VHH binders against F-box protein At1g11810. Designs and how they scored, part 7

Target 1, 377 residues: F-box protein At1g11810, of Arabidopsis thaliana (Mouse-ear cress) (q9sa94)
Amino acid sequence: MTTTMSTLPVVLVDEILARVPITSLRSLRSTCKKWEASSKTNLVGGKATARKSSHVGFILIGDKICSMKLDLNGGDDFVDTSVNQVSAFDGFAISQLFHCDGLLFCISNNHYSNYTLMVCNMYLGETRLIQNRSLFESYQNFCSYAFGYDSSKNRNHKILRNNSVSGGYEIYSLKSDSWKDLNVDLEKSIHLWRLGSVSLKGNAYFRVIKVIEEGVWEYNLLCFDFTRESFGKLLSLPFESLGDEGEGIMVISCVRDDHLAVLYQRDTLGIWISTEIEPNKVSWREFLQVDLATLDGFPDVFIAGRFIVDEEKQVVVVFGQETELDLNHGNAFIFGRDGYFTSFTVGDAPPEDFTSYVPSLVSLQIDKTGKRKARDD

## First folded at step 15 (VHH)

Design g27 (from z3 with Y59N A61P)
Fold by ESMFold2, look of step 15:
Structure g27 (fold): chain B 377 residues (1-377), chain A 123 residues (1-123)
Amino acid sequence: as target 1 above (377 residues)
Amino acid sequence: QVQLQESGGGLVQPGSSLRLSCAASGFTFSSYAMHWVRQAPGKGPEWVSSISGSGGSTNYPDSVKGRFSISRDNPSKTLYLQMNSLRPEDSAVYYCARSYEIHGEVYTPFDYRGQGTQVTVSS
């Protein structure tokens, strides 16, 4: 079958991209978009065919970046998976992975330094090390990061960093190859999850808590607008978390790079998808609700981690968090309607992250004038 | 209501050891991640160490790894920093700080710190 996204092996991407003319790279990107579109439909003329939904991207397992292909079939074996470590990153122990606009922003601890910040274009085979300020080298472990871009002609990609000690913010611009301090007007009652933000359409979305009183807080969602270089208003969630201190689990993810999804786990597992998402407004629709207690054979202890929404199959794939592993179940679950669930195993350790991959022509090279090279339009 | 009080600083010679303490009150101590931060005159604050609410996870920057050890005693609501092989560059005011920790993940920024205790390593 030929209904899957890109057939290029991720281990060969940098070699192939380095030798392909720019016209061929544009054609490859167009071909990948064509394959993605064709893989989303597999039913023709009233004839039932095996439907296939594929998720291709990068996943963090332990401290290594792996390529992953996850096929959700309509047949007997619902899930097929392929996971391969990306050898280009073997010199780095990756602790965090962000995706935006086909670029990966990675935070690593390698053999000879505590932390390295890098941006990678896996399609073009380009990498760019982000210069550390000597003032902030010891703080990198306790910084909250976000990756996005502004609305300029060639999308200036930027990295936001929040220092846990000072509460201060700085922003890096790929175009200028420099950091600057950023004045931010954000209430002291708002705290950001240090290790996570999700990029969507150039902006970053943070899971945050708003502290109401000492030890009393609720989850909220907050957008950083990379064009305005400012935070928006707290965004409403489709669930209430106040009074669930220490029990409720909130996770955010992207759906087809167009929408956010939010998962909230307590006595049920609820998933909602945004119908509209902007820095200052959001609308939600319900996607799936699962009462975990009613699932026969489901493990006694489960804590949701990263998840993938498949709207076509009407299921959600949820990876477990890095906790005690149940020998009778895999490290990933698929939940569907009417109490459907199944489990499977990905890699030799629980996955810590996942992001979809779309080839990008965004160049990370800096020309002689200090400007980042323009994307091929 | 939240109170953090550091103690145990002093004037010492290079190569000496010191043990800092931080007494906590006004909150459920075991529910928060705790941190040590230091600030020398004319420099920005520097993160020194962190420990999870349960005490099961610790972290250090390279500048102090192998020399400093963070610990906590949750029943007594006390945070500690054992500092060995002290150097002149370790001279600073040391603060204990806390942060929210939800499902093992730290939230930023640190929301409270104490008044600090002075550590001076001379000559």
Scores: ipSAE 0.710, ipTM 0.868, lowest interface PAE 0.8, mean pLDDT 77
Fold by OpenDDE, look of step 19:
Structure g27 (fold): chain B 377 residues (1-377), chain A 123 residues (1-123)
Amino acid sequence: as target 1 above (377 residues)
Amino acid sequence: QVQLQESGGGLVQPGSSLRLSCAASGFTFSSYAMHWVRQAPGKGPEWVSSISGSGGSTNYPDSVKGRFSISRDNPSKTLYLQMNSLRPEDSAVYYCARSYEIHGEVYTPFDYRGQGTQVTVSS
């Protein structure tokens, strides 16, 4: 019996699906009905377990969206990294990348004059261009964006953005394909990080500063609940972060799809992971604390930009925005317990955004009636 | 008290130049990113330029790129906008505004802006 793609054992198909680049999943679905079925099953059954040992996702390098696979158990080397540009975004200069539940929200900007908002399902190969309701697109680059979904059965994805000038908010709904004004009360003393938020379980978490008095501020977290379409209370951080001369650097990241992690860099590098997190409540556990001054080979000038927590290996990968190392390369540092420290090169530039990717079956198509076209499973 | 005061506007002919100034007081000027925005009658606000706290990074929309130049003098707490090759479409009220900048990261919203200065470009 001639072995065809359709006659391959399911186990082999699963192995193939687990090993192929995330950008190839669409093609694999199209191979045959069996592969499509297996692909769907693997997505629904959480059997993306095979990828548990690796960090796979989309990243933004410069103005290009790339896929990245980071394996911290590489064969000859501790780190095996594969980065590939995603062709689906050819022709777009991407300024911001958000990920939520298998969907990508991208902002493309042409020299701060022409902005395109798009949502992409890379697994289905679907893209929705979001039309701006405002003729005044010039402020889009100053808006802080959030990408999330509500608690509806179909997880209606939504986009939040603020107006940098007025301080107002608007929200876009994929389901309705429309923007609306959002009347939310945020204290004037709260400022959002311009580059947006991290999505976790449908909610968005902003890095914010709370201004105490003129020139004096502290870091906080702020959740936007896309179900209630409201902000939560300021969430306390596990460290003191009074802004003054020598203030630390705060970075937030997701640990898979379950927890939020915070990195605080000063003289030491501290990483905490949320144990419980809700719009109005958070608890933290310390994951790692490193005295940077004790590390041989750590640069004198380093600013953490993004980081990945690997709980299995008990290490943190930190991508810096600025290092004294070769400026022509994107360097990353790995910190572990008991003084473990190493570095590796990711590419020409460090990634600006990273999120673990899980494929989604959410269609971005709108039917003639304005309703989401459910793909016939 | 935080204060921003724009000046330097006026009536000029097309092709001419103007230099706007924004005097800042009541805060640590170098700790903030500064911005110029403009609003023409019947139009919404338009971003014109931004500069980082240190002055090392500047940004412009295509509409003004190559013609306008933003700069700042931190010791005197003054923001500038050099406008060259002015066009009638540049006519607007120009405002300076600030935003927090921490380790090169900008925060939103613009929390303060000035009263503005009128720029009219007409033959």
Scores: ipSAE 0.823, ipTM 0.927, lowest interface PAE 0.5, mean pLDDT 88

## First folded at step 16 (VHH)

Design j7 (from g23 with G50S A60R)
Fold by OpenDDE, look of step 17:
Structure j7 (fold): chain B 377 residues (1-377), chain A 122 residues (1-122)
Amino acid sequence: as target 1 above (377 residues)
Amino acid sequence: ELQLVESGGGLVQAGGSLTVSCAASGFTFSSYAMGWSRQAPGKERELVASITSGGSTYYRDTVKGRFTISRDNAKNTLYLQMNSLKPEDTAMYYCARSYEIHGEVYTPFDYWGQGTQVTVSG
């Protein structure tokens, strides 16, 4: 019996799928019905057990979206990294990248004077360009964005953005392909980080500062609930972050799709992972605490930008900017327990964003009637 | 008390140049990102340009190549040099501040000046 792609054992197919770059998954769907079915079952359903040992996702390097596979299982070379530019975004200068439920939301500055918003399903190979509202056109570069979905049966994906000048908000619905004004009550003392929200379980979490008095602030978390289309209460952090001379750096990241992690860098590097997280409530556990002064080879000046937590290996990978060193290389640092410390280079520039990727079957197509085509599972 | 005071506005002919200034007081000017916005009659206020504490600049597409935002931290002053002015540039121009922490800018702008009127005649 001639072994064909369609006659391969499911176990082998799964192994192949686990090793295929995330950008090639679309092509695999076209191989045969069996592969497509396997892909849907194992990759889309989050059951890709084979990828549990690696971190696979998309990163933003400069203005280019790249796929990244980070394997921390290496022997002496603890890190195996594969980074590849995603051709689907050729011609676009990407300024921001968001991930939610297998969809990518990108902001691009096209050669043509206008910022373009796009949502992409890399698995299906679909891209939707989002039409901009004239009211917010002048603010696109200064907007803080959030990407999430509501609790509806088919998950309506939505985009939130603010007006940096007026402080107003608008929300885009993928299902309706339309923007609407959103009246949300946010205290004037709350400011959102311009470049960063993290999507978790359909909600988005913002790094924010709460101004206490002039020149005095503290870090907080703020959740936007896309179901209720409202902000939650300020979420307390597991560390003191009063901003003054010598204020620390706070970074947030997802731990898979289940938890939020916070990094706080000052003289020490602390990482906490949420045990429970809701729009109005959060609890934390300490994951790692490192005295940076004790680490040989750690730069004098380092600003953490993004980080990945590996709970299995009990390490944290931190991407950031070194101000004293030649900015020509993206350096990453790995921190572990008992003083474990190493570094590696990721491309020509440090990644500005990292998002773990799980394929999605959410179609971005709009029928002529303006209705999204539901692909039958 | 926080203050942002704009000056330098006036009437200018199309194709002309004008520099508006914003004097800041009551806060550590060098630690904040600054911006210029404008509001034309019957229109919403729009962002024109911004500058971080580190000097990174942003410009609205319609003013790129014509306008230059700069800052003098020693003088606590923000500037907007406007060249090749057009009637469409007619507006009240406002300066504003935004928080910046370790090079990261936070939104929205939280404090505004009273504005200076720029009128460009066709």
Scores: ipSAE 0.822, ipTM 0.927, lowest interface PAE 0.5, mean pLDDT 87
Fold by ESMFold2, look of step 17:
Order: C-alpha cells, then structure tokens, then sequence
Structure j7 (fold): chain B 377 residues (1-377), chain A 122 residues (1-122)
C-alpha cells in the first residue's frame, strides 16, 4: 500500500520551538543554530546574569503526545514549563514515541484493534504509515522497537523490532518501504527492555540485562548499528549493578544529540555522560552525584524515569517513573550540585518519555516506485 | 529445577469452554512476567495473553473478551480461561516467562513449557 498525500493536520512550528521568528524554510536551521548558541550563555560585563536554557521537544503523557518547552532560568524556584497536547494525534492512543533526525516514530493502538506504526515529520506536516509485513498477521507480539538511520548520503531511516515470542529481529527501511528478517547473533543471556531504546547519531542504544545465572543479572548497554544492521558488543557501564539485589535503576538518555547519558539510582543518583560512544566502544565521565538521603524535603519514595541533562546549568531533570497518586499528576525533579533540587508538575498524567526536537526537512513522500524521496537538505 | 508444566488441554466443541493451567517450579514465580502462546498446525507461534507480576494483562485482539489470563502467586500457577472457543483456537498452548525488573518487562520470553494441546471441533 502506498502512503497517500493525506497528512495529519499541520502543526505550527512556533508551538514546538522557542519564540524565534521563522520566516522561511531555508533560514530555519540558521535560526535554530543562533537560538541554541544564545541559550548557552548570558554573561554581560563579566557578571553572571540570569541565564535561560531551553529544552524543546515532545513528551508522551499517558497515551497522548504533547509538545514541551522547558526553560531553566538562572534563579531558583523558577522553572517554566509549557506542555500542550498535539491535536494532530487526537484519536490515537500512543504507546511509544521515538525521535531520530527530527522525525517521530510513533506506535499507536489503532481504533480498530491493530497497532499502527507511523513516522511523522511534524515540521513538514507529513506522516507515513509503516506497512504490516503480513496481510493477515497481527503485530501484537510485545515488540521492542528502535528507530535510526544508516550512514548513506541521504540517511535511510530504519526501524528495528524484536519479537518477544520468537526472539527474532526484523528491520524496516523507509527507502524501500519493506521489512526484512535479520539473522542476529546475540547471546541468549541478553534481554532487552521492551519499552526503551534511544537514538544517537543514527544508532540505537538499549538498556539490557545480562543473566549470569537463574535470577542473577546485571545491567549492560547495547548498540544496534543501523549501517551494519547488527548489534555491537556489550558496552561497559561506569557503575556496578550485579551486587545490588535488584535495587538499582538504570536509565539512558541523549545529551544534545552528541552524547549518551546514563543514570543509576540507588542510595545515590549518579549521572555519567559518554566521552566516546560507538557501537563497540564507550568511555564515560562523571557528571553529577546526588545523595538522595541528604536532600531535605525530598520524598521517601522516588523512582527515576526519563531524564534530561543540562550541561550549562550543571543539572539534570528527572521525570518520575512510578506514580500512584489519585491526582493523575506527573512529578519531575531538577537535581544539581551541592544538594540543590527543586520539583515541578508536568501535565495531569505521569510522563513516560521526552525527546528533543529539531525541525527536519526530510521528506516522507513516496514516489510511484514506493521509494522515499531524496532528502531536501 | 526450573519447570513450566501445562495441563488441562483436550477436545472441546465450538462454543465451549476450557481452562489450561501452568505449574511453575524452580524459580520465584511472583517475580516474573508470564504469558501464554499458541501454535496451530502449519503456523508460527503467537502470543495469546500475558500478565505482569502485578497483574497487568495483555490480550491478542482475536481472543479479547473470550480468554482470561490470571495467576495465583501463592500456588505458582498461571491460568488461561478460554470461553466461546472457535475452531481457529485449535493449537498447542505454551506457557512462558520473561524477566521483569521494577515492573519493566524484558524480551524475549526465556523459558517455555512443553505445551498442552487444545482441539476445538468445528
């Protein structure tokens, strides 16, 4: 089936980006570059001024995609948030959201009982349905997904999925509009977290566990290389998880599309940022260590979820994972050095994910041969 | 010794009901996510239903409203109650487990039973 020119309703760019005057498509990248540079520093005459650092993107709250702008101002007690449901996805129940190269990959429980897979370019207002492999087969086998691209000139975007029953892998190419089986050689002792992978520079990174013996496991990091279409070796972590009696929590995130970050929570909340990250090599530096027990007024029960690193402010924003409140509110915290923390509420439901966003000129339109049009850049 | 043993399969008329069970031993049953899959003659194995340690359930669309997965952690037993059975439900039914850590399920299922045959006459 070819994707029709019928697209989701247009989404105004200024709902997604900070207030930057956008007058033409060709100037958009330069405007975003200037805005990014301006938000990094606010020094005047050698005195530190109140600085603003902005994070813009999409979050998944419940089953709804929302746009988010998070401003981290220079003063305490002033965290500006703007969260708006994206009306283009009204009528869809979104279960997973991935971002790569300015594109969103969404997994929806469709209105008629089948999962719908779609890739969206929110800037161009283009949506592409990802076709089912079998005419009569349901894709409801608790798949684990990843979204990325290869190193070709026009970046062929691809979707990886792992079948929970067979353990097999398939890969979809947007260019060819087709799935193929992958023969991967992954140790049976390695299990992928079903609901989470992050994309960095075209490759996908998974939190995995490696089973040492029955009921004994440790966290590891694993990359899927979309150019080679294969997994790399297990990547070392900057912390030990084996002796934690199942108490530790690991989360991964990206830092400005340059680096991977890992969070490990026990009595302390540790954040590390990669100094090198490749499918078969990683190096880490420490970014932040927070002793949660020493934080005055911090809640007794907190489970870290997705997080955002702000290197300029030297803070992390951490969304709560496990919320049992009747109020249906999300909880989020900002942690910094020397015991600094503050909290804020995100929406009326717990947030599940956050992805950064940069407008993309990549066209999702399919020509008459079923192939994706060349990149617009 | 790690074991998953299915039972309760058999012959049933279309429109009838049947419960299959899976007895688990050799591991901490309450700490794992569990699932039922089935394989019909000439077809690939497909997930039918799954249940987390905390009781959250998932069902394949073709069985929603007819099948109920449940678990009894005190008895280390997984159940699948199948109502309004159809000839298309004829298959070998397998129970399986997967790791679940902090409520988060990992893939794929890492241990399978030997299965129990369910045959629905049409």
Amino acid sequence: as target 1 above (377 residues)
Amino acid sequence: ELQLVESGGGLVQAGGSLTVSCAASGFTFSSYAMGWSRQAPGKERELVASITSGGSTYYRDTVKGRFTISRDNAKNTLYLQMNSLKPEDTAMYYCARSYEIHGEVYTPFDYWGQGTQVTVSG
Scores: ipSAE 0.717, ipTM 0.875, lowest interface PAE 0.9, mean pLDDT 76
Fold by ESMFold2, look of step 18:
Structure j7 (fold): chain B 377 residues (1-377), chain A 122 residues (1-122)
Amino acid sequence: as target 1 above (377 residues)
Amino acid sequence: ELQLVESGGGLVQAGGSLTVSCAASGFTFSSYAMGWSRQAPGKERELVASITSGGSTYYRDTVKGRFTISRDNAKNTLYLQMNSLKPEDTAMYYCARSYEIHGEVYTPFDYWGQGTQVTVSG
């Protein structure tokens, strides 16, 4: 390593958001390059006897956004964590968090107001409130959301939401600062998990169920293409969930912003990573299979939540949906091959969400024409 | 046959109270999230309150503190207790269900009752 600042700690992310805004794009580009190199690139070409993998992002703990740095080490002290509440959000009770293109889409619900929708550039210290339509009040906190962007030159970021009462859809464009009704061709038998979309390469992927008949359903994966503004076809999963086998728990996540990962839990915990993923096409490879029943000392009650894949260490980090602190286990678990597992604690309560983070140059300010400011070249 | 049957609607003076109920049959009631919506003449249907299988509740802001949603899983019945009623609460009230898998609610509601009329005079 020829640089003294080869890693970008969670503290740097917080300081960018909590301190003076960036005054020049050259400074921002330099910061982004170092962050990119440290966050995505492992050491190459050397011996990996004590290699370190670092994951940096944001988590939702209770109703607060926290920054997180998770260092996975070799040897006896496998994991180090650093979690810091993001003070810029202290006045908000956040219920949902989405990441796309270095931007956070947040949904807040506080005691004295309706839900507030906002998009934040944490690096630039910019926040943009998303206007709600006058008719939104009819369903606003019983919606399914997605966040993404289209293929335009300057990427128009968009928010999709579902009306739980009518089953209809509407889409918001950051560029136009407006909502429109969206005519969506989606079978009524398909239901979206309210909190379960992740963004990958500008599109959103939903965990859905397909209802076959009363009380009989199976998990499926569904992409919303923000360029076409339409859903793709149901995407195949690498596991069977239909019937009695459909009692499992499915979770989705991104890997290095290039791949989708899926977790399926019953008596075994299975992890697959996409080799191809597009609105109408998917292929999978197996990453890890863990027989939970064979793990001595593993909690009797465990429900997988969000997870992080570390391909170099060949492990997954899985946040539990319920704390097991009274059972002498943390609220997060690391699973590996050959029955390896360990637990640790992140934050003061079980995380409800997690997203990785890369600093963004995307400005949320609106120019004199009312259009979103283009990225500087 | 899957059924949601609302009852208990009627005419009530402003400031009064009323309980509507929804009898469910033909499905495992305790495994679903449930909700109440309403539709006033000339207006769109709106969600009033919802409740998960485990008892977690949601209320729209205009009814918080006045309305209480509850469920009795032993009787397969959903309730909405409405207090301090206002003329603006006049509507047809509908019972609905949505899928809930391992405590996670899915959208949209997939089955609706025929409704019960609540009229608040004032």
Scores: ipSAE 0.714, ipTM 0.873, lowest interface PAE 0.9, mean pLDDT 77

Design j7 (from g23 with G50S A60R)
Fold by OpenDDE, look of step 18:
Structure j7 (fold): chain B 377 residues (1-377), chain A 122 residues (1-122)
Amino acid sequence: as target 1 above (377 residues)
Amino acid sequence: ELQLVESGGGLVQAGGSLTVSCAASGFTFSSYAMGWSRQAPGKERELVASITSGGSTYYRDTVKGRFTISRDNAKNTLYLQMNSLKPEDTAMYYCARSYEIHGEVYTPFDYWGQGTQVTVSG
């Protein structure tokens, strides 16, 4: 019996699906009906667990979206990484990248003065271009964005955007393919970080500053609930961050899809992970504290941009910008307990963003009837 | 007291040039991103240009190549050089500040000047 792709044992197919680059999943899905079925089953059944040993996602390097696989279990080398440019975004200069529920939301500044908003399902190979409302078109580079979904049965994915000039908000719904104005009451002393939102369990959490007085501010978190379409209360961070005493760097990341992590860099590098997190409440546990001055080879000036927490290995991978190094190289640093410290090169530019990725079956197709095609369960 | 005071507006013929300025006081000017917005009668206020503390600039497409935003931190002054002015550039021009921390801009703009009127005659 001639072994064909369709005759391969399901177990082998599953293994292949678990090991292939995330950008190849689409191609594999198209190989045959059996592979497609297996792929779908694995996604729905949570068997995507096979990738739990590695960190797989998309990273923004310069203006290019790249896939990244980070394996921290490497044999001789602590780190095995593969970074590949995603061809689906060829021709686009990407300025921002968001991830939510297996969907990518990206903003492109095309050579032509027009910002393009795109939502992409990399698994299905679907891309939706979102038409900007004219009134907000001019603010694209200054807007804060959030990507989330509501608690509806089929999860309506939504994009929140603020107007940097007026302070107004609008929300885009994938289901309706439309924008609407959102009346949000946010205190004037609260300012959203433009590149500071992370999606977690359908909600988005913003890095914000609370201005106490002129020149004095503190970091906080602010949750946007996409179900209620409202902001929660300011969430306190597990560290003190007064801007007048020296500006620390605060970064947020998801720990898988369960928790929020915060990094605070000043004289030390501190990482905390949420134990409980809701729109109006958060609790923290300390994960790691590192005295940066004690680390040989750590640059004098480093600005953390994004980070990955590996709870299994008890390390943190931090992506950021080094001022003393050639800006043409993207480096990452790994911090661990007991003074563990190493670095690796990610690409030709400092990575600005990393998002963990799990494939999704969410279709971006709009029914001609104006109805979103129901998820083929 | 925090102040942003725009100046330099006026009447100019189409194709002409004008420079508007914004004098800042009451805060550490060099630590903030600054921007120019404009509002025409019956229209929404729109961002025209911005400049970070590090000097990175943004321009609205309609003004790109014609307008130049700059800043003099020693003088606490923001500038907008406007060339090849068009009637559609007629608006009240406002300067505003935005928090910038480690090169990242926070939104929204938190303080605005009173504006300076720019009128371009066809």
Scores: ipSAE 0.463, ipTM 0.763, lowest interface PAE 1.5, mean pLDDT 85

